# Designs tried in a protein design chat: VHH binders against Uncharacterized protein MJ0119. Part 11

Target 1, 224 residues: Uncharacterized protein MJ0119, of Methanocaldococcus jannaschii (q57583)
Amino acid sequence: MDSWNMKGSKMVDVNEITKYLPGFNCGACGYKRCDLFAEALLNKDVKLEDCPFLLRERFKENYEKLKEILKIKGKIKKEEKYIGVIDGYEADFLLKPLPNECSCRETLLIMDKKELKVGDYIRYRPLGCPIPHFAKIIDEYHGFYIIHVVGPSHRITGEKIEYKDVGIAIVVAFEGIVEGKVPEVGKTVKFIPKHCMMQKVHSGVVVQVEGKRVYIEGIDLKVF

## First folded at step 21 (VHH)

Design ye6 (from yb2 with Y33W)
Fold by ESMFold2 at other seeds, fold request of step 22:
Structure ye6 (fold): chain B 224 residues (1-224), chain A 125 residues (1-125)
Amino acid sequence: as target 1 above (224 residues)
Amino acid sequence: QLQLVETGGGLVKPGGSLRLSCVVSGFTFSSYWMSWVRQAPGKELEWVSAISGSGGSTYYEDSVKGRFTISTDNAKNTLYLQMSSLKPEDTAVYYCATYPSEEEWLKSYGESDYWGQGTQVTVSS
């Protein structure tokens, strides 16, 4: 019988994995040679992303091929499950801040605007969450305010920061980076924003995707 | 007014230990969930750990599992976070927060502040 089993599967080994690695033997992944890295991949001691070159455009096809090969042996890490803490529900992904930002972006409909402007600090209670949040306004969009959620550090430093209490606000959108399976536009998704204090599952509809960056509207914050 | 007061922060070397406390005062209330969150300057606000009010169920963010332990002392209305094997990336202001019961929320009608003031933890050589 050739290299296949009775079901038509092809067995893989270290050499097959090594052929799709960049082959630089540079040590950047923590292994002196790429064949040692390949062996570690087969044993699930490392992940593909530990090779910094596999994520470059030049090696995109290699990366995708290696993902398929490693799935045959069951050596790739199990897919992540994201479980809401307070509600116990499974989410489709975590939502992380954009690079160099301190929280996912929230877009707020603020009913009591108090003559708000970019740079202002506010206190608001998201409709559907009992916990008041503190935020900095980073942009305005057609009467909505885009914010970063921040901790109320003014209380520990003693510095006077003027927080405008805007009462209840409706969170109409979230924007951030997906950790997990990237959704398609138009899908209803469940997600957990990293900044959520109780790790509660949120839901909404994906309206824009660019790589791992997503914009989600129709937000529901209720505990299930 | 309900108050949450964090204490126990400070400067500690990598590998060290620290115990944070969050004392609830002002009102007695039934809490279904309590949590710790943290934020370093210019970094993301992150959930760290949570505990159910009555069930003793505990949950941890992956990067702190095995190093941090959340607990409560009902007689003292106090939430704790025992931190060990501390790393520089644990440097942050730590806040406690509570998710009030529907009864307690309705009693205040959303006027209460369910956050603590924060306590600074600094992990450096």
Scores: ipSAE 0.479, ipTM 0.771, lowest interface PAE 2.6, mean pLDDT 79
Fold by ESMFold2, fold request of step 22:
Structure ye6 (fold): chain B 224 residues (1-224), chain A 125 residues (1-125)
Amino acid sequence: as target 1 above (224 residues)
Amino acid sequence: QLQLVETGGGLVKPGGSLRLSCVVSGFTFSSYWMSWVRQAPGKELEWVSAISGSGGSTYYEDSVKGRFTISTDNAKNTLYLQMSSLKPEDTAVYYCATYPSEEEWLKSYGESDYWGQGTQVTVSS
């Protein structure tokens, strides 16, 4: 949880807070000046009630106004940056698997008319990516296949899982959980799927949002 | 033609160290981005680290920064992952993978997997 590449920052506007503090600079709150106390309030190091004078009837209106101001300022979201490793492009968010799933869901259009069933393992090359992927089919809908990307672990376990080679497939959709700013339906977004082996930026159009869960179509995979 | 072979996995106690190697044959590193990727059974396929070919740029997933070091020996076409301060959550099959240059990809015609065979790392007491 340390040293990751994203930058966060807070805006500090101590004058707006200081305007409504008592202004005695008395030190009773542990800060020798009220503007220092205001700065500590913005940094969430202290509570408004740590000023003993602010709870007095004389300052009731000041106290309520400060609560209102600090509620709004406390909601300022930190900006985060997500940078594709190989391509250097900035993405809007990371896309993580749905709860208890081993990868984001991809929806594939597979041109090879091989008989495929839920539970089958496939090898495919995504159109626009030079690297073949291995996947398990988890659902089927009107000729599209929904998959989880997996590693080729069959080489280690001694288990001979048959991977059906379906050649090139088009990734028509991604589905997962947003880490970052949740997009609006209809927006074109740039994102990095957590399972991407090279952490390349993808793009697409958001067609469904429910909480942090998003479904993205019109996928563009970058090629070297 | 293109072949990637991982070695160096094994059983290690928490806090221990391992060095993974990936020997690449058929192509040179100067044409590739190289990555380490890992997957525990039933868990996410997870990118771990990447290195540019001879350029020496290195990148790490947040959970391994400061503990893992990726490097290459271009003369031996070998990719390394030095792992230290190993934790139980590092238990996985580790794969080396390569992103081919356009020239190298055209030579293979998509016949290569661009993945190694994998090596098991188990961190357990």
Scores: ipSAE 0.449, ipTM 0.764, lowest interface PAE 2.8, mean pLDDT 79
Fold by ESMFold2 at other seeds, fold request of step 22:
Structure ye6 (fold): chain B 224 residues (1-224), chain A 125 residues (1-125)
Amino acid sequence: as target 1 above (224 residues)
Amino acid sequence: QLQLVETGGGLVKPGGSLRLSCVVSGFTFSSYWMSWVRQAPGKELEWVSAISGSGGSTYYEDSVKGRFTISTDNAKNTLYLQMSSLKPEDTAVYYCATYPSEEEWLKSYGESDYWGQGTQVTVSS
């Protein structure tokens, strides 16, 4: 009953915002349709200025109207800065886990051809990082392994988890939820995975975008 | 051989305080970046705080800023996390970790984990 009321109210709010957007559905803001951008505004995932057309003189009145509507609804997002701790570089966004997952997904190329399967726990050192990671394999695709980083919890709990040491692995891809400006497919981005113990800036090329969910490859370009 | 040992965890009521310690052995402490990270059961591994080896730069995740203080005592090779105004959401295993210097990494070739064993913090009535 409460969900029904909130669902109906959110739909009305999305429609109100969308009517004042330019309506080009051009993707320049990182969303393929303007109604998706309107939804993102209400979720405070973006700011009005992320639509470049609202900054044009033609849309000045639309922009001011939208500002007032979003102020009344309490949906103004402040500009956020994401600075890597170790390297001091600015990232474009944070990368967070998918809903109900314990870390961003990493896709690994593992050189040591061990017998591995979904559900196995591994210890690996990412090529380019001196710090070993502990992970659970959650999927497999053509010899690549998709993992969650889980920490070395075996050291404090009573659980007897055997971690297979696979040595050096190449992190080929990251997948997660953007906190910040959602990138366009094909862009080279800098990002900080939430689970990174040192909050180091990573880089890569965006291959897929669906809402705030992104898939980033070419991770060998770690710092820029 | 690098070794990190965390202590100071325990059961604390909401609003209470704890001080975590991480004693580091096997090298000179003041030259490395140090971090606290945490993981609750079934939850993400989260970075909490970091400090430069000299202690000159400190950083905090937004959810703990103003409540937690990271510090070092170089004479004791010890990293601290002073936690106050604790909330149930702070319940987790807390690990200390270090980003090794280039010299230390080359000497070990990554045979060390650069993580401690963890200490449990439970915030509950």
Scores: ipSAE 0.467, ipTM 0.768, lowest interface PAE 2.6, mean pLDDT 81
Fold by ESMFold2, fold request of step 22:
Structure ye6 (fold): chain B 224 residues (1-224), chain A 125 residues (1-125)
Amino acid sequence: as target 1 above (224 residues)
Amino acid sequence: QLQLVETGGGLVKPGGSLRLSCVVSGFTFSSYWMSWVRQAPGKELEWVSAISGSGGSTYYEDSVKGRFTISTDNAKNTLYLQMSSLKPEDTAVYYCATYPSEEEWLKSYGESDYWGQGTQVTVSS
């Protein structure tokens, strides 16, 4: 969730490396497929030169590009288990904020509507969660409100922030960056939003995927 | 009426230690899970640690494992977070929070937010 990875380099994963490998899947490097070799490169288990074809003149530009890419400090997840703390269920992935945002985006249907506008701070209780949340409205879309979850910082700073108490709200969507296996559109998924105070598993249906960015609807805050 | 009050924050140098306390008060309340969460200015709300109501199970976010210890004192109705080897990255407002039992939630519906007021931890040279 560290923004420095985004600032210092493009996110580097197995697919980016595999694009520049020869693609023969020949096994000469000790790995049955080139995508497995790419994974080993990111884990620093092998050297680029272990692929004998990358040393050929034909692949000189690929080799130089791969050298450049592999100097980038990328994230590789060897552990793919995400277990909810309070509920013990396994999730498919962790959902992180979009780049330079302070939380995953939630889309709310607010039951007790007040005069609300972008920039307002609200206190709401998500239907299905007993814990009130504090949020800032960042956008509005046909009667839905898109928010960032924040803490009740007004309690410690003494800063005058007027939170509008909107009571119960339905969380209709989540949007963020997947840490883990990227899901396919149409699949029901289990996920943990990184901002969740109790690390509780959520579920929903993936409506859109662009790279690691996903939009999930049909949200259920209780899995079992 | 459920109340959570955090204390023990302050200014400390890198490598130092602090102990946060969260005193829980309530005449019918019995916590199921208790958590520490934190938020630095302009940063995401981040779960730090959790402990079961029995004290038998403890959990930690990866960046604090081995440095932070969560515990309870039932006689004082108090949750603790012992923080050691503090780093500037640990600078944040720390909150305690609880996930109530269904029975406790139904009794206090709409009148408690299950959050403390927060305590500031600042790690600076």
Scores: ipSAE 0.422, ipTM 0.734, lowest interface PAE 3.0, mean pLDDT 78
Fold by ESMFold2, fold request of step 22:
Structure ye6 (fold): chain B 224 residues (1-224), chain A 125 residues (1-125)
Amino acid sequence: as target 1 above (224 residues)
Amino acid sequence: QLQLVETGGGLVKPGGSLRLSCVVSGFTFSSYWMSWVRQAPGKELEWVSAISGSGGSTYYEDSVKGRFTISTDNAKNTLYLQMSSLKPEDTAVYYCATYPSEEEWLKSYGESDYWGQGTQVTVSS
């Protein structure tokens, strides 16, 4: 009668957790409602003991039942899944910025040939994405530009930052830190860059790995 | 011409609440995906939450699950982010953004950014 995932593990949902919580919706655990706390328990964001009422003798049986239910959940959540929001595809990992950097690095081939230098701010539309991006050039390599994606901060601060509009650019590489299983060089991977505004799954071929740091090129290229 | 305007930011103490609004004009609101993203000075640009155009599907990044709620009011062409249990780490400029339909993209080609102006949220004692 219970729902099952494709691998035969029993699934636990928020409603099953919620029915064993005290139900006072008091906020003492830091969540305004008990169903929000139940969701946080499933996501491993909190401990059962963060609800002070579960520690009372009145709720001892509830507490023990919840401990049992959450032990089972650990089995069905052993392998992390990374699901793209807008398209629903599963990715192999998230790609995070390098330490102390504000975005993953993107390497751009810029179609509109302007005089550009390191430190310039640009506005570009990635070929394949309808949303223009704002970026700072952090390096240049043989006509390619390496950038950090930034927000359009000029709109809120009133600062006079000149964003050079370079039109369409092709993102030819991503570089960042893997959250998830580190891929092997030469493999085609699916990934979600943390800075992606819509959490869309990207693909490419891994060309370098150092620890959790990866460099991914040839977005949509097949290697034969 | 598409415009997105965020409001509702401000200074709030840890544990407090704010509701951000994003009023959208210049295109049909209910047919698009919409997101909240944020960026603190010198920090990463970070996706926060997304909602389908129908309002039927909502998504949250892990650090805000259970604290933030995304919603829409299609009659007012408005996207909301209800923020509760705010932490100093939530301090950032918050932007709304939209992923246009093919029809709307063709109408706005080369003109629209699909980003809002931003609104500052500051969480400090």
Scores: ipSAE 0.398, ipTM 0.733, lowest interface PAE 3.2, mean pLDDT 78

Design ye6 (from yb2 with Y33W)
Fold by ESMFold2 at other seeds, fold request of step 22:
Structure ye6 (fold): chain B 224 residues (1-224), chain A 125 residues (1-125)
Amino acid sequence: as target 1 above (224 residues)
Amino acid sequence: QLQLVETGGGLVKPGGSLRLSCVVSGFTFSSYWMSWVRQAPGKELEWVSAISGSGGSTYYEDSVKGRFTISTDNAKNTLYLQMSSLKPEDTAVYYCATYPSEEEWLKSYGESDYWGQGTQVTVSS
């Protein structure tokens, strides 16, 4: 049944609701089985009072418990799906920039031994992505460069910005804000960075979580 | 050389409309995915919309659904973004971009950016 094979949270919620229903499967509420009524309660398609037996003194404790459960269980009913546009894969969440930043942070290993510093603009092709990116170096950490991805706006503004072409770079980490379910440290996740021009699903391992802020390493799935 | 050139940007009041155009050369729309991407100063670079190479499937970022329409004119080799009900939050440089075929990638390796120079859209009272 779809209700029993849906994502674990919803399946657990239906079972817990069904546990406190009278269980007569009588159809008086408009549903042939109590588990179907439980699904309808979770979806807010019906009221508890639509089961006439819950209104009887015999079921007063069940009714009160169900009121409490439904008040709590309905808070995160809405499920958002994150599907990569080009590849069609489902991701666990979107990754958004940190507040007031123009992109998710990417941490790059740059193979070309150019002299680079914070504030420099670069052109790079991420290993696994066919589209060259333009970026600003915002930090340096133990020989890695942390960047913001930017659009190549210099041609429309007339601003003289020299983008150093560093060729292929390896994206070793992403950092940003989760839109969706926040993952646990140590989990392998699939995500879509909001700045990705192809909306392609990426993967990696979560190494740090602070609220909705996550740091993901072991980046893969940048193919064309 | 693959080339993408955006036009049609400008200043418009909230609630107004604009149509962006992206004239492309060196590829066939039926074989490529085409996208609109945008970035405001100090804001995120974000995908806006995409259309399949066959022209049959269109996709939109949630904040623009119902307001923006992506389309192509294969005879003119042109991608469009019709924008309506514009909001100040839509202010950005808009870029068109493409996902290259393996053949085009190999031919143009390291030479093409696969996205255009951009066109400025400003929505202001």
Scores: ipSAE 0.392, ipTM 0.733, lowest interface PAE 3.2, mean pLDDT 79

